# VHH binders against Bis(5'-adenosyl)-triphosphatase ENPP4 (ENPP4), part 7

Target 1, 379 residues: Bis(5'-adenosyl)-triphosphatase ENPP4 (ENPP4), of Homo sapiens (Human) (q9y6x5)
Amino acid sequence: LPPKLLLVSFDGFRADYLKNYEFPHLQNFIKEGVLVEHVKNVFITKTFPNHYSIVTGLYEESHGIVANSMYDAVTKKHFSDSNDKDPFWWNEAVPIWVTNQLQENRSSAAAMWPGTDVPIHDTISSYFMNYNSSVSFEERLNNITMWLNNSNPPVTFATLYWEEPDASGHKYGPEDKENMSRVLKKIDDLIGDLVQRLKMLGLWENLNVIITSDHGMTQCSQDRLINLDSCIDHSYYTLIDLSPVAAILPKINRTEVYNKLKNCSPHMNVYLKEDIPNRFYYQHNDRIQPIILVADEGWTIVLNESSQKLGDHGYDNSLPSMHPFLAAHGPAFHKGYKHSTINIVDIYPMMCHILGLKPHPNNGTFGHTKCLLVDQWCI
Key: E = the ipSAE of ESMFold2; O = the ipSAE of OpenDDE; V2 = 0.75 times the mean of E and O plus 0.25 times the DockQ between their complexes.

## First folded at step 13 (VHH; framework vhh_7zox_3)

Design j1 (at its last look DockQ between E and O 0.01; V2 from the best seeds 0.00; counts 0 for: pae E 16.4 > 2, SAP .678 > .668, placed apart)
Fold by OpenDDE, look of step 13:
Structure j1 (fold): chain B 379 residues (1-379), chain A 120 residues (1-120)
Amino acid sequence: as target 1 above (379 residues)
Amino acid sequence: DVQLVESGGGLVQPGGSLRLSCVASGFTFSDYYMGWVRQAPGKGLEWVSDISRGGSTGYADSVKGRFAISRDNAKNTLYLQMNRLKPEDTAVYYCAKGTPSWPEYYYDYAGQGTQVTVSS
């Protein structure tokens, strides 16, 4: 039988939550599997870019999902969470569920993973749910597990997405121990439900399961605001994305806009597109705007109005607060193995290996994950 | 050239003990984390234990409380004390050198291995 893999994402699950809170179900999952304590995600540490990096093995500049909000100057199209269904935005890469489904006697399933309800390269998952935040985890889980168990051709790759603890992180801030404790407990309970469901269906022993996240969360404050209106008139530019990485489309001379912004705040770096640090891998795409503003950790870029978020993400991907974790269980993985760090793009070649798929060209390094796998040498 | 030479393996009864040694050469031993991995017949490679430059140790759950990894940087030697050995510990044990830096946290060299057999 072909190997099966379920990829689960809990949005905004900061890596150090594992150290600061109790997760009895997740810890049991880890005990019988593997843990990567920190995953270095891609530069704009936001949902759409990172989820697509997980399933493509590519940096933003390569897969083309460069932010949660994008603008293409040539087509004049806009991308956002409320407008993400145009294949134009996704077709610069081939996600793993498409690769998998194009194989003989295989199909893919998805429960609200970013991009899974869009035909990419004229291919859409055989089984999928349109994104709806009102749909419970239970319903998502039930559909995914039903498809894994009863589909023909068999579902060999499935994705499951959940919006917590990200939403709560934004609302409460990651430093709110009381509220976050409650939220994280619920997450752990959901993991318990997942494991129980798999066991009940007889899938647990044979299914490979990866539980991960796209980014972490940092504490924000009303006393850490960068007001752009104090530096430049709004008529001089179009804002494509705001905080903590602002994408600026100048309406006047780029240099003039840059000069007005470059000293706006000591807590914000301003880059011309060509001067964006190489380490971000965030330069070689037309969807990246001419000027980007990068706020320091915990600082919020605002216009005239104050931010309502107590937590946020999207900051420098070198910051530990932005890092998620990865846990995995199944026949492909060791038991009781802990690993320190991988890059988020490394997940793709690993998943391809598990599924026996030829990976598309990608930025991941298979060698970084070899020690997680029972069939590999750590050399 | 990097060299890792394991020794100390052998046949032992269940409940017995062995101490493995690994002598390293061809690199600055103290600058790298080191580890032990094992492969049982018909099974894949299994991580056993590692030790950082600073002496921080990790263990697989299967060996935790029974095995102890240590290093002597002055002697360029890695050790694995194995106590309360079980038949399931039977494997070839390899000494492994860690990669120089993050994010490459894996082993880039290993020795030829030493056979450990636990049998009544």
Scores: ipSAE 0.006, ipTM 0.233, lowest interface PAE 12.1, mean pLDDT 94
Fold by ESMFold2, look of step 13:
Structure j1 (fold): chain B 379 residues (1-379), chain A 120 residues (1-120)
Amino acid sequence: as target 1 above (379 residues)
Amino acid sequence: DVQLVESGGGLVQPGGSLRLSCVASGFTFSDYYMGWVRQAPGKGLEWVSDISRGGSTGYADSVKGRFAISRDNAKNTLYLQMNRLKPEDTAVYYCAKGTPSWPEYYYDYAGQGTQVTVSS
């Protein structure tokens, strides 16, 4: 039978949580499989962009999901809660579940991974749940395992998305050890439930499972605010996205807007689009606005207001606080192997290899992940 | 020019109910998710509930099943129905304006607050 893969994301799981908190179930999963201690994600370090980078192997500029909030000036479309299902936004790439289910005798299943409820290139995941944050992890897991076990053509690629620890990381901040310990204990219990459910259903021995995340989390503070209104009047620009990477669409000459912003705060970098650092791979898409503002770690850009958030992400992808981890288990993976780092875009060609799929052109490097796989020469 | 004006707080006995209101102005109310945060005496701010532009709701574990958030876009008003109140619900409750972006959960403005006191 064809190889099967379950891709699981726990949103906002910072890599060093694994060292700083107790995870008996996740640690058992790792002992029987592989660990990548740090995954270098893509800039900006936000949820929609990084989840799409995992499943396409592309930088944000190449797959077109460049932020959680976007604007296209030609079509006048906004990417938002009410317009996140328009294929227009997603069609600049082909995610792995589309490629998978276009193969003979294969289907794909999804429990709420970003984009899986959208008909991308006229193709939606064969089995999917519409996004609804009120649906429990148990219900998501029940649907995924039912589809993995009972579908024809068989589900060979499945995804499972969970909002924690991201939601609690924003709410408490990553430095709140007491609250984050409780949150992360619950997440470890969910991982235990996942493994136990797969064992009880007879799936565990022949299913490849990846547990990863899209980004980390950094501590914010009321004394680390950048007041944008103190530097520039709202009438000079349209705000597409605010913090920690602001996306600025000038209403007047771009250089005039830049000059009003360039010395606004020592804790914020202001870039004209053409001056965005090359290492971000964040320049060549029309959805990237003419000016971006990048706050320093732990700083929040506000519009003459206080901030109520205690943790955030979206910062420079070189920051260790923005990095997730990757763990994997299954017949394709070594047992008891730890690897220091990969790029998040490397996950896609690895998954294509495991599934026997021809990858679309992408930015990942299969060679970076070969040492995780039993069928590869690792040197 | 953003303004959020909370009302409906007061003194109530344990097990009682209150309905908080928040009248918004200075922005297009229907374009933003909205929420409630609270601050108990001597404590930091605590997220209570939010509601998306499309009406999807979220609740803190401490209030789930007891509180109900709603919005009336025609009246630019956010509500919090608070039932089966407990002494630990005693706090100043703030109405908060979110961003239009999903899945961002931060608030960029909060009102002046309304005091809720639950005691026998």
Scores: ipSAE 0.000, ipTM 0.234, lowest interface PAE 16.4, mean pLDDT 89
ESMFold2 (binder alone), look of step 13: mean pLDDT 84; pTM 0.860

Design j2 (from i1 with S100R; at its last look DockQ between E and O 0.06; V2 from the best seeds 0.00; counts 0 for: pae E 15.7 > 2, placed apart)
Fold by OpenDDE, look of step 13:
Structure j2 (fold): chain B 379 residues (1-379), chain A 119 residues (1-119)
Amino acid sequence: as target 1 above (379 residues)
Amino acid sequence: DVQLVESGGGLVQPGGSLRLSCVASGFTFSDYYMGWVRQAPGKGLEWVSDISRGGSTGYADSVKGRFAISRDNAKNTLYLQMNRLKPEDTAVYYCAKGTRWPEYYYDYAGQGTQVTVSS
């Protein structure tokens, strides 16, 4: 039987939640599989960029999904939550489900993973769900497992996405122990449901399952606001993305805009595009705006001094609070093995290996995940 | 421009009730989830309740069973019925507009309405 892989994402699951809260189902999952304690995600640490990095092995500058909100100056197109279906934005890379889908006697399935409801390179998963936040995890799980079990050609790669604990992190803030405990318990229960469903269908022993996330969450406060209006008139620029990484499109001379912003706050770094630190791998794409503002951890960039975020993400990807985890189980993985860190782009070559796919050029390092795999030497 | 205008706050005795209202303008009200947050003196901002586009509701444990959130899309109005009020409910209450996926946060809030629970 061809190898099968289910990739599951719980949005905004900060890595240290595993240390600070109880996850009996997830811990059982880990006990029988592997754990990477920290995954260094890509900058910006946002949903669309990181989810696409997972499935392409590319940094944002390469796959072209550079933020949740984007602007292309040449085409004058906008990308946002209300406008994310144009293949124009996704076609700068080939995600793994497309690669898999194009193989003989294989098909892909997706339950609301970012980009899966868009034809990319004129290919869309044989089975997919249009994104709808109102659809329950159970329904998503049922569809995915049905497709994994009954499809012809067989589904060999599937994705499953869930919006928690990100939504709650934003709502409550990650430091709200009471509410976050409740939310995270629900997440653990969902993992329990996933495992139970797979066992019931006889998929558990043969299916490789990766449970991961795209980013963490940090606590915000009204006492940590950066008001851009205090530094520059709104008529001088167009805001493409706001917080915690603002993308600035100047309407006047770029240098003038930069000079007005560079000293706006001691808790914000201002970069011209060419001066963006190399470590971010966030420079070589036309969709990156001429000026970016990067707020310090826990600080919020605002207009009109209005923000009600209790938690947020998108900050420097070196911050532990921004890091997710990765757990995996299945024939391809060891049992009871823990690893400290990998890069999020490393997941792609690993998945390709598991599925027997030739990877597209990517930024991942297969060597970083060898110790997770039973068929590899761990050096 | 997005505007949220709260009303209905005031002084009430413990065990009393208040009903807050929030009138929204400047956006399609029905397309967004809405919420209430509050800030007590000397404390940080706290989530109280929210309601989805479809009417699903959530409550903080501290107010569960006592508060009820509702919305009237035809009137672009959000409500918070507060019953069995306690002194610890004293705070400025803010109406908040939610965002859409993948960013689930409140991007706008009103000026707030003061709720004081005291004997």
Scores: ipSAE 0.247, ipTM 0.653, lowest interface PAE 2.1, mean pLDDT 94
Fold by ESMFold2, look of step 13:
Structure j2 (fold): chain B 379 residues (1-379), chain A 119 residues (1-119)
Amino acid sequence: as target 1 above (379 residues)
Amino acid sequence: DVQLVESGGGLVQPGGSLRLSCVASGFTFSDYYMGWVRQAPGKGLEWVSDISRGGSTGYADSVKGRFAISRDNAKNTLYLQMNRLKPEDTAVYYCAKGTRWPEYYYDYAGQGTQVTVSS
């Protein structure tokens, strides 16, 4: 029987929520499987880039989804969460669901993972839902389990995406214990529903399940604003992305734009593209703009002092507040094992191993995850 | 499909007032920043005003104190109250839809409504 894998993302699930809140259902999941306490994600620590890094094993500069908002000057194309379906943006990499369903007698299913409703390399997920945030977790789960149980050729790789706790983390901030406790309890109940559904359908013992996230969340404040309009006239640049990593396309000489920005705030680093730190692996793609601004943790770049967010992400990927966790259960995984950390790009070669797929060239290291797997010699 | 339908433009004397409306459909209106941009004859696009999901507003310096943006989430409608109009306000005014992120970027604009301020 071919191995099967369900990859689940709860957007914006900060790793230390596991220590600071109660998760009876997730803790039962972990007790019967594995936990990676911290996953070091990729810079910038945004939703589209990190979800694509999970499924390609690539840094953002290498897979081409470098932000949630992008501009390509040659083609004049623009990318956003409401304009994300042009394959042009996604075709610099091959995500695992494409590789999987091109195998004989295999298909892939998707409930709203970024990119799964796009024909990447002329291949769209075999079964998918178009993105619609109004669709309940229950409906997403019902479609995924129906496809896992009833499809020909069989679905061997499936993805499931949920917007929480990211949406609530932005709204309330991660330090709002009253609201975040309520939100995280609801998420734990959804995890319980997932496990119960898989058990009732006879999938639980033979399906590998990964529960992870793309990034964490940090507390913001009206006391920590960086007002770009105070430092530079809007007319000197085109704003491609704003906060906490602003992407600046100069309309005038870029050295002039850089000089106006470099002393704007002690809480913001201003980089010419060539000067972006090597540790970010965020330089070698034309979609990365000539100047980026990187706010310090908890600082918000604004144009007009209007901000609705009390929490945000996208910051330096060395920050623990930006790191998610990974939990997994299934026949490929050990039981009751905890691991300290992996890189988010390591998830891809691990998934390829579980599915018996040859990975494309990538930035992950299979050896970092081998101790999670029962078929690998760890010691 | 996303639809933004502007109305309320017209010819008005200097010092007059107009109220622009924009009826939205094809997306969850209450989840997005919304804004107004304008284009004067022979000129590029100029940001005029925006409003967050929760009603926080921003204005270009050229219109601050004269224009007021508002939204009615129950009616999926964005408004721009334009007072003390000047000939320099003559433009096509576009209703613009923001993204979920970044909230200050716009990914769709309507067909526009002409505002002409002339004697």
Scores: ipSAE 0.000, ipTM 0.189, lowest interface PAE 15.7, mean pLDDT 90
ESMFold2 (binder alone), look of step 13: mean pLDDT 87; pTM 0.887

## First folded at step 15 (VHH; framework vhh_7zox_3)

Design k1 (from i1 with G58E; at its last look DockQ between E and O 0.84; V2 from the best seeds 0.00; counts 0 for: pae E 6.5 > 2)
Fold by ESMFold2, look of step 15:
Structure k1 (fold): chain B 379 residues (1-379), chain A 119 residues (1-119)
Amino acid sequence: as target 1 above (379 residues)
Amino acid sequence: DVQLVESGGGLVQPGGSLRLSCVASGFTFSDYYMGWVRQAPGKGLEWVSDISRGGSTEYADSVKGRFAISRDNAKNTLYLQMNRLKPEDTAVYYCAKGTSWPEYYYDYAGQGTQVTVSS
């Protein structure tokens, strides 16, 4: 049997939380395994796009999940919480759980990773939970471990998703040390529960576990607002997504809309689609709108002069505040090794190697992660 | 359009009580978590409390044990019962509509209601 892999995401876990808060359980996990201190994620630094990049190894323009809110002009479809299950949106790539379970004598299991409750290329995860935020971490973990122990054909790839610290990061902001300390302690306790459960079930020694995240979190403020209503009438465009990367579909001449927006704020960059910086790899997909607005770190694009968010993400992926970490433990990984940085798209080819899968074409580089692996010469 | 209309603020002596209400329209109220955020004079926004779709509540440490959030989905109304009020509770209180997965934050707020705690 090939090695087994559990991929865990704690949403919105900024890399520097590891240095600024206490994580006794996570630090024990790291001490017995590997740490990548910073993972450079993909632009835009939003939840659905980055979770799909982890499992496909692709930039957003290539896998087609280009934002949490999207529009297709031909079909008039919107992607949102009410339309996120249509395979149309997800079918531009093949995620690792599909590739895995199509192998002889293999299954995949999922506890709420984005896309795992969708039949992608007519294939849904062999075992899965429909997304429901009211389901506790304990119940998600119990289902995953039950499937890892009891399935025929055996589950060799499993995913587990948790909404924190993202939800609290939005609510409090990352600079609220008192509230974030409480939140992050709870998350560390969950990691302790995860490890304890795997040990009690006899999975710990032969299961590879990756703990990572999709993005970080930046502090916001009522003093850092960009009011679009001050610059342009709503009748001139359709708003597909608002902040911190606005997606603008012009209703009138595109150049006129661009000219009204380009001087709206010194804290916002306005791009025609063809002028989006090449380093974003965010241009070659019809779901990317003709004009995008990119707010500076900590700035919020609003229609009216109010915002209730104290933390946000989605900003330029070069910003350290947008970067998560990656930790891993298991027979495939060294013990006590620390690595400075990888790209989030590099996780996919590494996971394929661990599972003995041939990766689909992707943007990741296996060489960036091979020093984490015991079976590789690190050069 | 989403509309949130707060009421129930006013002047109260220290130790007193107030009940805030927020009438919501323009969205399916029962589908979203709801919350209260406040802003004291010259200070930034402070999260106060929220309540999930299913009625689970959370509170900031500064108000825990003194404030109680509730909702009436049949009336599209959010409430905040504030007891044992302190001068530090003086603020404009905003009713806020939560979002849904994949990001849980507040996307809309009302114009607020003033609460002033002073003898």
Scores: ipSAE 0.034, ipTM 0.595, lowest interface PAE 6.5, mean pLDDT 91
Fold by OpenDDE, look of step 15:
Structure k1 (fold): chain B 379 residues (1-379), chain A 119 residues (1-119)
Amino acid sequence: as target 1 above (379 residues)
Amino acid sequence: DVQLVESGGGLVQPGGSLRLSCVASGFTFSDYYMGWVRQAPGKGLEWVSDISRGGSTEYADSVKGRFAISRDNAKNTLYLQMNRLKPEDTAVYYCAKGTSWPEYYYDYAGQGTQVTVSS
């Protein structure tokens, strides 16, 4: 029987939540599996880009999902949460569920994972749920496990997505111990439900399960705001994305716009597209705007109307607060092994290996995950 | 342009009640979750309550059992019924518009309405 893999994402699960809060179910999961304590995600550290990086192994400049909000100057198309179904945005890469279906006579399943309800390269997941935030975790889990258990051709790769603790992180801020404890307890309970469901269905011993996240969360404050309106007239540019990485499309000379913004705040770096630091791997895509603004950790870029969020993400991907974790369980993984750090793009070649798929060209390094896998040498 | 206009605040004695209203315009009200946040003197913003598109409600521990959030989509209006008010509830209360997936946060707030609970 072909190996099976379930990829689970809890949006915005910051890595250090594991050491600052209690997770009985997740800890049991980890105890019987593996843990990567920190996963260095891709810049920008946002939901759509990072989830697509997980399943493609590509940096954002390569897979083309460079933000939650995008603009393509050639086609004049816009990408947003309310407009994310155009294959145009996703077709610059091949996600693993497409590969899984095209390379083998297998099926893929998806519950709310970004991009899974869009035909990519004319291929859509064999089983999927249209995104609906109102659908419970239980229902998503039930569908995923049903498909894993009863599908023909068999589902060998499945994704499961949940919006917490990201939403709560934005609302409460990650430093709110009281509220975040409650939220994270619920997450742990959901993990318990997941494990229990798999055991009940007899899937637990044979299914590989990865539990991860796309990014962390940093504390924001009304005292740490960068108001662009104080630096430049709004008529001089179009805002494609706002905070903490603003994408600026100049309506006047780019240099003039840059000069107006470059000293706007000591807590914000302003980059011309060609000057974006190489370490971000965020330069070589037409969807990246001519100017980007990168706020320092915990600072929020605002216009006259101010955001009320107490937590945010999207910052420099080298910041620990932006890092998620990865835990995994199943026959492919060592039991009880803990690893310090991998890159989020490393997950893709690992998953391809587990599933017996030939990976598309990617930015991941399989060697970074060897120690997690029972069939690999760990040096 | 998004507009949120709060009303209903005022001075009330401890144990009293107030009902706040927020009239929304400039966006499809029914498509967003809405919430109330407050800022007490010398303190930061505090989340109070929110209500989903479907009417699911959530409350801060400090107001559970005393406050009730509701919405009338036909009137583009958000409400906060505040009962058994305490001095600690004294704050400027803001109506807040939520965003949509994948990032749920409040992107707009009204001018606020002052609630003062004092003997």
Scores: ipSAE 0.395, ipTM 0.753, lowest interface PAE 1.6, mean pLDDT 95
ESMFold2 (binder alone), look of step 15: mean pLDDT 86; pTM 0.881

